# Designs tried in a protein design chat: VHH binders against Dermatopontin (DPT). Part 8

Target 1, 183 residues: Dermatopontin (DPT), of Sus scrofa (Pig) (p45846)
Amino acid sequence: QYGDYGYPYQQYHDYSDDGWVNLNRQGFSYQCPHGQVVVAVRSIFNKKEGSDRQWNYACMPTPQSLGEPSECWWEEINRAGMEWYQTCSNNGLVAGFQSRYFESVLDREWQFYCCRYSKRCPYSCWMTTEYPGHYGEEMDMISYNYDYYMRGATTTFSAVERDRQWKFIMCRMTDYDCEFANV
Key: E = the ipSAE of ESMFold2; O = the ipSAE of OpenDDE; V2 = 0.75 times the mean of E and O plus 0.25 times the DockQ between their complexes.

## First folded at step 4 (VHH)

Design f01 (from q06r with Y102D; framework vhh_7qbe_3)
Fold by ESMFold2-Fast, scan of step 4:
Structure f01 (fold): chain B 183 residues (1-183), chain A 123 residues (1-123)
Amino acid sequence: as target 1 above (183 residues)
Amino acid sequence: QLQLVESGGGLVQAGGSLRLSCTASGRTFSMGWFRQGPGKEREFVASISWSGGSTYYADSVKGRFTISRDNAKNTLYLQMNSLKSEDTAVYYCAAKVGYSFDLPTSESGYDYWGKGTRVTVSS
């Protein structure tokens, strides 16, 4: 069941969901607890309204070998209505997401929350398959491989479908200090 | 290989309390407790998300049992209060190693299982 908002926000929602970060067209900001990174991304498309997605994320502690995160920051905005490709700057790992909906383009702008770990550098990077597999479908990306961390994503927007498809960029991190930009 | 080791089982009188523990040798996500009584199939007892923020209980144990976890110790707990003779069973710890938004209530939803710990409730 939905939380009690004291307003009729849910009267246009065609089902009840608990634990979603956002309601339809609601802006949100999500950060993993300190020392944790994003390991799962879940999203559903509101088929009745046809206008937006609800999002949820899961975080897990990074292994002791990475050490403590030295710095965290919000990465640059990726504009609504555009396709884009972005990884966390300065060898960072994704530890959160921030987003606002723009009705003028029927899409969201996006920012990553990124954290840097002790001069570790990404290597052996690969890209997931597309999520969702088809526009309008539920997506559930789960990182089962302990050795790979999300560094960013590439995504395409379809104005016709009013939806996005995502590919997540996954990398290993060195177990030694390197101090260099993305491998 | 992930290992799950249950402890805390034993003999207890009806109306009493008992706390079960399950220690994992590595990282786990959703975890649960199942039990199998004499001559019965294994049944769901309780499940908990990896953060501990979500729990789910079988109707037969609601209000009497509490599931919790301590991720720093890789340990799952089941606090059993107001025990009944019907609670007599071997209790199994189960773990999922991949993240899931759902809390599995079926055996097929879990990846690893302990060997069980026996709880006997005397009337």
Scores: ipSAE 0.000, ipTM 0.174, lowest interface PAE 11.6, mean pLDDT 81

Design f04 (from q06r with Y102T T105E S106D; framework vhh_7qbe_3)
Fold by ESMFold2-Fast, scan of step 4:
Structure f04 (fold): chain B 183 residues (1-183), chain A 123 residues (1-123)
Amino acid sequence: as target 1 above (183 residues)
Amino acid sequence: QLQLVESGGGLVQAGGSLRLSCTASGRTFSMGWFRQGPGKEREFVASISWSGGSTYYADSVKGRFTISRDNAKNTLYLQMNSLKSEDTAVYYCAAKVGYSFTLPEDESGYDYWGKGTRVTVSS
């Protein structure tokens, strides 16, 4: 039950009875339905039999003003055992997560599933406080203001705690035509 | 409308064992056990997914209690071992009838509740 991978890595998450996308140390792949983005991230920490987290996600449709997503893709892997900062490329919004557990570092690798909206650009970006507030605690990040969308995250790993703290990067999206941000 | 009926409660000596059952009148999704001791708020005990593939326990009962289910009988079980006086409570069966974004221990996520069965552990 506690292999590096656990269950086979899933490219699309099958519906879970209780809403958790994974069991302890299980790899998973979760995608929001087409036209939806992640609006909530919930997680509990399993203290026993190898520390790990179970994850639960909520998705909601993007406003009609954004139109249909023009392209979706899996972003680059963020490696287990490392702190990292990543946003979806090409002005994308987070519409899913993919992860597998690594026994060698007692941590998970992560990928975002990202979707972009033609001629819509992120603006007024900010970063949440850390989730969970302390290592080992339950976390429940809910975007109550639907004007803000998750574009990515920064996260730190504690080998001592065998847990991660996350800060999510939230942005508004233009409802008018825009070109790629002036680089 | 779904009904949940608990059974198996009673008086038991400290260190003893007891098995609670909860029978649903129809199909349920995730199910759980909650308890309320004298003068206390209702607290989470254990929960189980529909398939039985995921189980969750309160720290106070881990290693002593085992939750299980028999979907063919629409019945939920709680095997309670090494009972302590602080386990004295009314035990409530709770059920979800569909997916919920609430945590297993969140009472607000459960759609239906039984009337409870009393467990008294004597020292």
Scores: ipSAE 0.000, ipTM 0.108, lowest interface PAE 14.5, mean pLDDT 81

Design f05 (from q06r with Y56N Y102D T105E; framework vhh_7qbe_3)
Fold by ESMFold2-Fast, scan of step 4:
Structure f05 (fold): chain B 183 residues (1-183), chain A 123 residues (1-123)
Amino acid sequence: as target 1 above (183 residues)
Amino acid sequence: QLQLVESGGGLVQAGGSLRLSCTASGRTFSMGWFRQGPGKEREFVASISWSGGSTNYADSVKGRFTISRDNAKNTLYLQMNSLKSEDTAVYYCAAKVGYSFDLPESESGYDYWGKGTRVTVSS
C-alpha cells in the first residue's frame, strides 16, 4: 500500500521459474519486500549463449530494533564497462538491484535500490573477498554474519573475460540513535 | 538454533483437501516436505527454492499437491488436494540454512527438520 508522501510496500515476487531475476542479456529491476534487505547474491555466467550473467537474490527482514525504513530510493547509475565503488547514500542499506545490458561494451550498468533507517548508522564495516574467485565462475555470496548488512560494492570489469568481479561492503547498524549522522 | 513447527494435520476423507503450514523461527533458503507412512521409510514429497520460483514434486503427488511459501511470514505451505489413503503419513518440514539453488530430494540435503504433523486419510 502507498500514499501521497510514501512508497508502496514491497511484496515478495516470483521473478522466474528457475529463481533467476533475468534471462541472458535481459534488463531487470529487483526490490526486496518492504522492511527487507539483500542477504544473498548468486550468479552464473552464460558461457554458450553470450557474455552475460543471470542473477538471483535473497532478502530478509531487518530487526525490529532498526525500525521501519524511513525512505527508499534508486542510487545513481554506475555505467557499463567501468570499474566502480558505491555505497548507499545517507547510511542506507541495499534492498535491491537494477541492471541493463549494453552490447556496445559487453557489460551491464548497475543501480542499487537503497533504504535508510532514521538515526541508525553503519559501523564495523568490512569488504568481502572477490566474487567470483575467477572470471566466468559461479558466485554465491551469503551474509553468514546475520548482524551485517550490505551497504554497497566495489567491482571491476574485464573486457577480455567479458565478466565482473565484485567485493561487497558489509556493515553492522547501530541499535541506538546516532548523534552524528553520516552524510 | 533454528526451529521448524508444522501445523494443519488431521483426519480427512479420501478425495478431500488439507493445507499444512511450517513456520520457521529464522532465516531459511530451500525448503521441503517429507513424509513417513506406517512401516515405511521417510520419503520426499516436494521442495521449493528460496524465491519460490522453482519447485520439485515426487511423482506420487504431482498434480495433486502444491508447495508455496510466504517469506514475510517465514512460513512454508503444502496444499494437498485429491487425498488418497496412501497419503496417510507424518509430514515433516525441512529447511536449508545455507543459500543454494539445489532443490534437494534427499534428507541429507537439508539442515533442519520439524517434529512432524500427522495426516490420516480415511477410505
Scores: ipSAE 0.000, ipTM 0.162, lowest interface PAE 11.8, mean pLDDT 82

Design f07 (from q06r with V97Y Y102S; framework vhh_7qbe_3; at its last look DockQ between E and O 0.21; V2 from the best seeds 0.00; counts 0 for: pae E 8.9 > 2, placed apart)
Fold by ESMFold2-Fast, scan of step 4:
Structure f07 (fold): chain B 183 residues (1-183), chain A 123 residues (1-123)
Amino acid sequence: as target 1 above (183 residues)
Amino acid sequence: QLQLVESGGGLVQAGGSLRLSCTASGRTFSMGWFRQGPGKEREFVASISWSGGSTYYADSVKGRFTISRDNAKNTLYLQMNSLKSEDTAVYYCAAKYGYSFSLPTSESGYDYWGKGTRVTVSS
């Protein structure tokens, strides 16, 4: 009815999946429900819309043997444009992500939301392969072992590709009282 | 390392009901039921997400079978109602390795399998 004389219509890009946490260049803050931790990370890259990524996360409850998280907090900021390595402090597990896009560097800053479990310690830690396998590709990082939890990540930014590759740090948690990290 | 053990199979009259159970030795994610009838390939029956919030059914069982789970007991269930002779099969429990953003509906989408429990529907 409003054809070429009416209200300008928005052009929406094709999104195949519902539940993306963010649109391109949009800041976001995502937290798992209380007692849950991140078990999967999905992302797609959009070069045409500003060379940014959309993110999706899945959370699952931790076993009752681990108990309730004793405290949760936002970890320190990891600056846009930089390579970095960070694990949750105080033997914490990753239970969320916060990020803002910075146009000046065409990259994102990042924060982990971390939760700790009293007297539970990480052990048998390993690091995943890089995600995505090549810059610009879609990525799906899913916990490969049923009893491993994400404690952090290391990531590298490529200014040429305008994209990041990630390696996630995965650990088991003790089901007995402990005081030492990574026994 | 994950082990799945099915139970609850048996002989039932057409129009009757049976409930199958599958107990896992540890934490599970997406799970499903498959069956293999005499002289047939293994076919998909039903799948369920880790939370139980999403389910998917094969057209042949939709409205008659209900998949559910009790994560506190590491147990998957299949409630079978209005059973037909065509439902006669060995029923297999299956589990996906890790989380999945979509429910697998094919045999190749699952990583761990039980040994099966036999259901015979007599007419």
Scores: ipSAE 0.085, ipTM 0.481, lowest interface PAE 5.1, mean pLDDT 85
Fold by OpenDDE, look of step 5:
Structure f07 (fold): chain B 183 residues (1-183), chain A 123 residues (1-123)
Amino acid sequence: as target 1 above (183 residues)
Amino acid sequence: QLQLVESGGGLVQAGGSLRLSCTASGRTFSMGWFRQGPGKEREFVASISWSGGSTYYADSVKGRFTISRDNAKNTLYLQMNSLKSEDTAVYYCAAKYGYSFSLPTSESGYDYWGKGTRVTVSS
């Protein structure tokens, strides 16, 4: 059962000149336009504002070889205060984020928006370095390789720093339908 | 890795029009045009996002130049109207490798460059 954040299913609002999708301590829901996936993630940390982060995302259209997304959905929630590892089910690609801030732990819970493209399969997957490089720092992750797509992420949370580090899971996608529904 | 090839340059009279093209050997994110006039430094002309939904122009060319792209052909265009003698320059195509949240307006914002095509505006 997926969580209900109660966020409107609308285009995100910019809360800063940099296009932040949230204010500190506020939840947000961000979805790429149809047929697009997340290719960049920016974030700034504010210790004074509840040790929270503002987030910004960028999307890019998938190549025609992948076709149109066949299905999109919200994944299961990753709880605040916990370390987690998650990839999109059914070989989906990350096409959005939802998050809610929890004052009790000074952290956020997270939920992926995923889109599947026919029966294409991921391969040649790798994990990025940590973002941010150090707790409290700004993070700027950009997928420079056009052939790689974000499948998910793993995160660690520091109870001392009250911040998270992210590693993104990047994969290539087959240009043909494969037999495996969920690799 | 990525090759950019400009074309369409030439001699044109003041008030005339010219269309430049730049063919890329592969997919690109942000692309742009720069120019370098005689005795001048290379300057920003225009930039365009991957989708073409966002564009940015130097003040000196606003209203006269139009940047566009055809991703199916991996081609960038610059439609130049109402050309002036001050527009005389070698025009360079530039491409960024990787995504950017904003359109680059400086040379450092781009990773690949063409060899340039010369535009000469007479009178």
Scores: ipSAE 0.021, ipTM 0.420, lowest interface PAE 4.6, mean pLDDT 88
Fold by ESMFold2, look of step 5:
Structure f07 (fold): chain B 183 residues (1-183), chain A 123 residues (1-123)
Amino acid sequence: as target 1 above (183 residues)
Amino acid sequence: QLQLVESGGGLVQAGGSLRLSCTASGRTFSMGWFRQGPGKEREFVASISWSGGSTYYADSVKGRFTISRDNAKNTLYLQMNSLKSEDTAVYYCAAKYGYSFSLPTSESGYDYWGKGTRVTVSS
């Protein structure tokens, strides 16, 4: 007999992510485990606790075809209070974030942790929509396309809202050696 | 297309241990184990977050089973200790597609499934 032999379906357990890498206005340094890259960025905005964001990141290993990273580094600082655009130099992939908060500007400075994967090059690059969609909203950027890697970001800063909107630069990586060091 | 392949099932005596593995063909986020015993509905066993930092267990296996993952190998594990005859079942690996940090406990919460591996616990 193929009928229902059991009890009603179990209810979902929604686990809120309490594993924020920082407290409000706290500096932080986050690196993915070796051989992994950032594939998701989550953030909440805490208006009453200093108008700052708490951050959480997800990392995943790169495919075996990319191998181990040959070198990793912290990119140049992107200054607080300014709009900026940055990709990892030397065709690196984003594998972490570092940030400090400055009371004098009511904003954060930012650095990417970048890792180079042999002589592979980014291609078919695109820029995400704004995260968050509106200032103060929760931010949930996930790389749904399993072929894409984060290369960097561009941001806008609002002194009035004391918040930033982000667009992430997402690229595929070649399966052959490339002549160019930075794409 | 994402595929999940279980291994490590077999025949084991009550009180013994087995370690199940599930290899994924690509990137996965939340994953879980389910099982179906003879004449029963498939039931939740355990689930784990993308980082491995959050886990959830069915009451019937808590303290005896441990879920873990190795993202470098795209592999999910279930360490089963202190096995009982009630643990006899086909064990299925499941993975959630895309956006969500939730750890569902029902079949409808998972998008990809393995073909299962049989575990038989004898007296």
Scores: ipSAE 0.012, ipTM 0.255, lowest interface PAE 8.9, mean pLDDT 82
ESMFold2 (binder alone), look of step 5: mean pLDDT 86; pTM 0.889

Design f08 (from q06r with V97L Y102E; framework vhh_7qbe_3)
Fold by ESMFold2-Fast, scan of step 4:
Structure f08 (fold): chain B 183 residues (1-183), chain A 123 residues (1-123)
Amino acid sequence: as target 1 above (183 residues)
Amino acid sequence: QLQLVESGGGLVQAGGSLRLSCTASGRTFSMGWFRQGPGKEREFVASISWSGGSTYYADSVKGRFTISRDNAKNTLYLQMNSLKSEDTAVYYCAAKLGYSFELPTSESGYDYWGKGTRVTVSS
């Protein structure tokens, strides 16, 4: 199943570079400005308000060598309460996040907003350590290497902790024409 | 390797204005200005987020100095107005490697530093 350009029916918030994108248990949709990709993910866990996270994202323009993004779309939904592994289709890079809270599971569903760059392919991919290091802690995942872009993540939900740990999938992008990848 | 080059320093009369520039050799995130006056410790002056959407100023310069940036030119600016003799210092440009959700206001929060540009305010 392919992601499409339609958004799920979730609560949207106004785009803000330096603010939290959601209140506790609030649905949100966050999208980088055109030509930018996610370079940082910050989150705090609210233990007092019923075990949910607030999220903050930072975006940066991609280098001129990549050119303009050819297409952008919302990737398919990853359901609340499940562990999952997903990278952007079609060699895409993560340029946003969309999420809705589900009280029945006490967890969130997730979607990536993905953008692809014509004839540019991911390579030299690696996976970060766990964020947060322990359930319930604050997390700051910051791309310290501006040559690497987020292509996706794998995440594990703990019903006991009512929280998620994330590992982000980071890749370089070719500065030459390429045919096959989708790593 | 990232290199920062400051320019725009010089001699200026009290009450005058001066604009400092700092050009980076590559991509930067949060940036700031620090200064060190004669016989003083190096102190924070101003900081700006990557987007330019957030700025922070030391109390001694609020209302007189304005920090700004042009990301297309990889250049940071400090517009200094209503200069006072106590503003005499070597001004240093600083940059953070990687994004920061909070603007660093201490030297330890920055990874790269320029060599400084001298500003002398005469009375």
Scores: ipSAE 0.013, ipTM 0.337, lowest interface PAE 8.0, mean pLDDT 85

Design f11 (from q06r with F101W Y102E; framework vhh_7qbe_3; at its last look DockQ between E and O 0.04; V2 from the best seeds 0.00; counts 0 for: pae E 6.0 > 2, placed apart)
Fold by ESMFold2, look of step 10:
Structure f11 (fold): chain B 183 residues (1-183), chain A 123 residues (1-123)
Amino acid sequence: as target 1 above (183 residues)
Amino acid sequence: QLQLVESGGGLVQAGGSLRLSCTASGRTFSMGWFRQGPGKEREFVASISWSGGSTYYADSVKGRFTISRDNAKNTLYLQMNSLKSEDTAVYYCAAKVGYSWELPTSESGYDYWGKGTRVTVSS
């Protein structure tokens, strides 16, 4: 297994449009301000610094039709060294990320910060292309479609490249209450 | 689809002040002001990120103009102080609907444009 130790989370958050939330090998915890969701993810890879990435995120308020979030939580941990697929439970929207780096595997474990918006439901979901397009490249996923929200991600880990590619799951949200759940 | 409506232009004496507004019909990310003076190409004036945490100004207006926004009202502002005759122009509001990590300072960085509001500085 990848070991019992990881770099601790750093509580500082850089909310600027151009800052990085972590140094290489540094754990981090990033939450959008209350009532905001993640709309962009940027990352740069440095093989020399532990085959790790620095990350940045941007947030925007959800539209008035969604109202205020009724509940927010950290989703279950996704282990370092494995590929995984996760969406926020309970029809939540991604409003943050936290991650710890593990030198034994040169990789990170991940959690989403998720927020539920009343009884609104996701629909018309799609999955982005790979980010980055090739291992080691800069990642720059930007939501250009303002009626789609991030629900989660799937990611693959390359033991050879010691890097990950990501696909983000993007959905619309109803402007009425509903009883169903979508992935 | 997205509409931008400028207001607040008019005739003002040199040394005076004027405040421009631009109301957007929907959600925007980066916004900016451009202007086109008589016989000149449209030029960048100022830009602001959605959060308001990042701003950028053309050298010709830095220290005299202040860009700001009120996201609750979907409104962009330009406070123009110490106006000069060379500030005479049609002022255009511009908006980017997709997020951008860097603030655009060129026309090609913006998706939607207002029709403009005229500012005339006499003296």
Scores: ipSAE 0.063, ipTM 0.445, lowest interface PAE 6.0, mean pLDDT 85
Fold by ESMFold2-Fast, scan of step 4:
Structure f11 (fold): chain B 183 residues (1-183), chain A 123 residues (1-123)
Amino acid sequence: as target 1 above (183 residues)
Amino acid sequence: QLQLVESGGGLVQAGGSLRLSCTASGRTFSMGWFRQGPGKEREFVASISWSGGSTYYADSVKGRFTISRDNAKNTLYLQMNSLKSEDTAVYYCAAKVGYSWELPTSESGYDYWGKGTRVTVSS
């Protein structure tokens, strides 16, 4: 079944000696350690096992100038099979991902784990190129500019390819007190 | 633009020890040490992840050299023990700005370089 949209599905990485957070069609929940945010995303597509992706994430500490995260939460569910655009609420930064697979649509639902920093606001936001460049390809997105943090993504599902392409939303964060950027 | 400043080089007798330091003007990710001996090409010595949790060493220095870092001071270290005449070289600090899934062991894997510090090991 498709599942309950009011309550996040949490299935932690069970075992993988290859470093992937999930096996094919396995649900997962990944959180960066406290004070860290996602700086890299890689994924491989696996047609042999019914068209799904394995995922891996890298995290790094935010600069001392941002201070400690004041609050962290799971953002609203983005439904499997749908195109969507989402940034973390409350000027938050992406610090994790949660997902489960739905055989009914051959796609995943997604949630961001978001953390906010008191009186720090996103600015100078931009979007990456598409990852992967073509459906079914391996993807490796690395933020090579440390000054930018992931705030969210836009993504498109192809029912024909049974795969997803992503553009990540990257923003700088103020090092001075601010109230209302909400970009 | 990121600047790397090396220190700690000098003349040391075979079997001795020396500690090299490299201070970065800003935050770095993976860092490494390379060296170039007289009449030789530059070669990899050691690398370390941003957290210090992963290190990699050239076979020629394993068990003798230790790479470490202090991120609060933006400083990289190379503790060199049991020095040999073959360790005579100019030692270069290298830094990557941006995450890397595996530790770079080639020059092309690094973005910024120090000017080098000279180490001479006498017999």
Scores: ipSAE 0.332, ipTM 0.665, lowest interface PAE 2.7, mean pLDDT 87
Fold by OpenDDE, look of step 7:
Structure f11 (fold): chain B 183 residues (1-183), chain A 123 residues (1-123)
Amino acid sequence: as target 1 above (183 residues)
Amino acid sequence: QLQLVESGGGLVQAGGSLRLSCTASGRTFSMGWFRQGPGKEREFVASISWSGGSTYYADSVKGRFTISRDNAKNTLYLQMNSLKSEDTAVYYCAAKVGYSWELPTSESGYDYWGKGTRVTVSS
């Protein structure tokens, strides 16, 4: 299922708290502040600069009901040039991104930084639409619902366009500890 | 769903100071102040990002007004110094509940509004 956010988005003045986390062709490692998770992803594509993208992330504090993160870790690397599907292990939430650019394939490898909150369980998960809508376009994904958290993503790489499209996996989290399978 | 309640309005002499507060019933991202003077349209006053790291002011209040917030208290503030008669208005608190890369400066950029608090500056 796909979510539908009815919020109008207008761009007039860029007063984002954070700038681009990378330059084209450069690697980066981004982590949310402690107790925060990723709630927005922005990216611009530059064909001339190695068909690469600059990325920007926004974080938001998790509700007090979730408590403090129990642990955080980096997930396994997702290889450049490959499509992948991944959610944070141990019911973790996405709290950062790490990436390295590979000139040989004009693509990036990726890692999630994940944080687990006790033994809370995901539910009511859905997948966003594709970001960007078309290869080469600007990407602007914002989670407008406080109740949903990014658990992971799926992405495809076009060898022709040398770009990726993303779908993000968004889930609610229980306000109690539950028995769960490590998915 | 989200409720905004302004307070701190009142009568003040020109050159004086006043501090407005706005309490939100829940978490917000961008917040702002607007005002509507007698016989005038509502106008933008100031906006602040969720972290408080970014602020924006109308030219008419720059250097005199300071917008701030305390997220632990879900409260927005507007410190108004060097008040002028032209500052007389009902001041409205506004909030955006979804994240935005930008600070909204128009009414349409905000989702929720308070009922307003009256500020009267006497000459």
Scores: ipSAE 0.254, ipTM 0.605, lowest interface PAE 2.0, mean pLDDT 90
ESMFold2, look of step 5: ipSAE 0.048; ipTM 0.415
ESMFold2 (binder alone), look of step 5: mean pLDDT 87; pTM 0.890
OpenDDE, look of step 5: ipSAE 0.038; ipTM 0.450
ESMFold2, look of step 7: ipSAE 0.028; ipTM 0.359
ESMFold2 (binder alone), look of step 7: mean pLDDT 87; pTM 0.892
ESMFold2 (binder alone), look of step 10: mean pLDDT 87; pTM 0.891
OpenDDE, look of step 10: ipSAE 0.031; ipTM 0.425

Design f16 (from q06r with S49T G53D Y102E; framework vhh_7qbe_3)
Fold by ESMFold2-Fast, scan of step 4:
Structure f16 (fold): chain B 183 residues (1-183), chain A 123 residues (1-123)
Amino acid sequence: as target 1 above (183 residues)
Amino acid sequence: QLQLVESGGGLVQAGGSLRLSCTASGRTFSMGWFRQGPGKEREFVASITWSGDSTYYADSVKGRFTISRDNAKNTLYLQMNSLKSEDTAVYYCAAKVGYSFELPTSESGYDYWGKGTRVTVSS
């Protein structure tokens, strides 16, 4: 018949061919196609030299009820070596990531690419568990719920482990005009 | 609640072609087709990623069947060419909840199922 893994090359392809956005210590800028938002984040830790991560993202269109994004922008930089918490401003959803590696601290700076959906507001927000579960492990954060969107993250850097743990901030979005909603 | 509705089944002569459709009531991720022939267990036919960038086919249908999708219409298709008597089955549409980096090729990889559409291939 068939097994759970029907595509054997998914397990054996070089990571650069599988859509990894960066090689070790390489800067990158990844943006979802227009009208799409990030629904999955995958990363592997390279411990041999430099202790950096490779990143992979999956995107999906927002449902018709949200419509097209009204504007998109690069959010403020979060500095390498620092603990930080950031959500997209202006009720935005995460639609990309930009990062540069800094050898002086053995860590990355980060920026979100955010898109706003006019008059749509986040609600029922929650935070995922930490990814990876332990420093140095691979991570796979996949949005299992159709109606939750990534708005940001909080992350901690360990100088000892030379790695980061992430918690992603997930929210529902109203399908009605919230510009005048005070009810 | 997500619902899947198959259509396009029917009677066709061996060597003929048929196009199956499956319309989803809402957003889906990976989707696939499964079939169950008379007196047999349900088996995998084909699967496709949400973007349509990647597809996978069972060996028995490679080169004859083509899976595709139109996300604007929330519709999955299966173009069946060079049909054989062994293709006689009820064909089921399946959808995954949530994203996956690998295409599911087993029943356990899918969360929602249609009721099926019957395809009969006569000699």
Scores: ipSAE 0.015, ipTM 0.420, lowest interface PAE 7.2, mean pLDDT 84

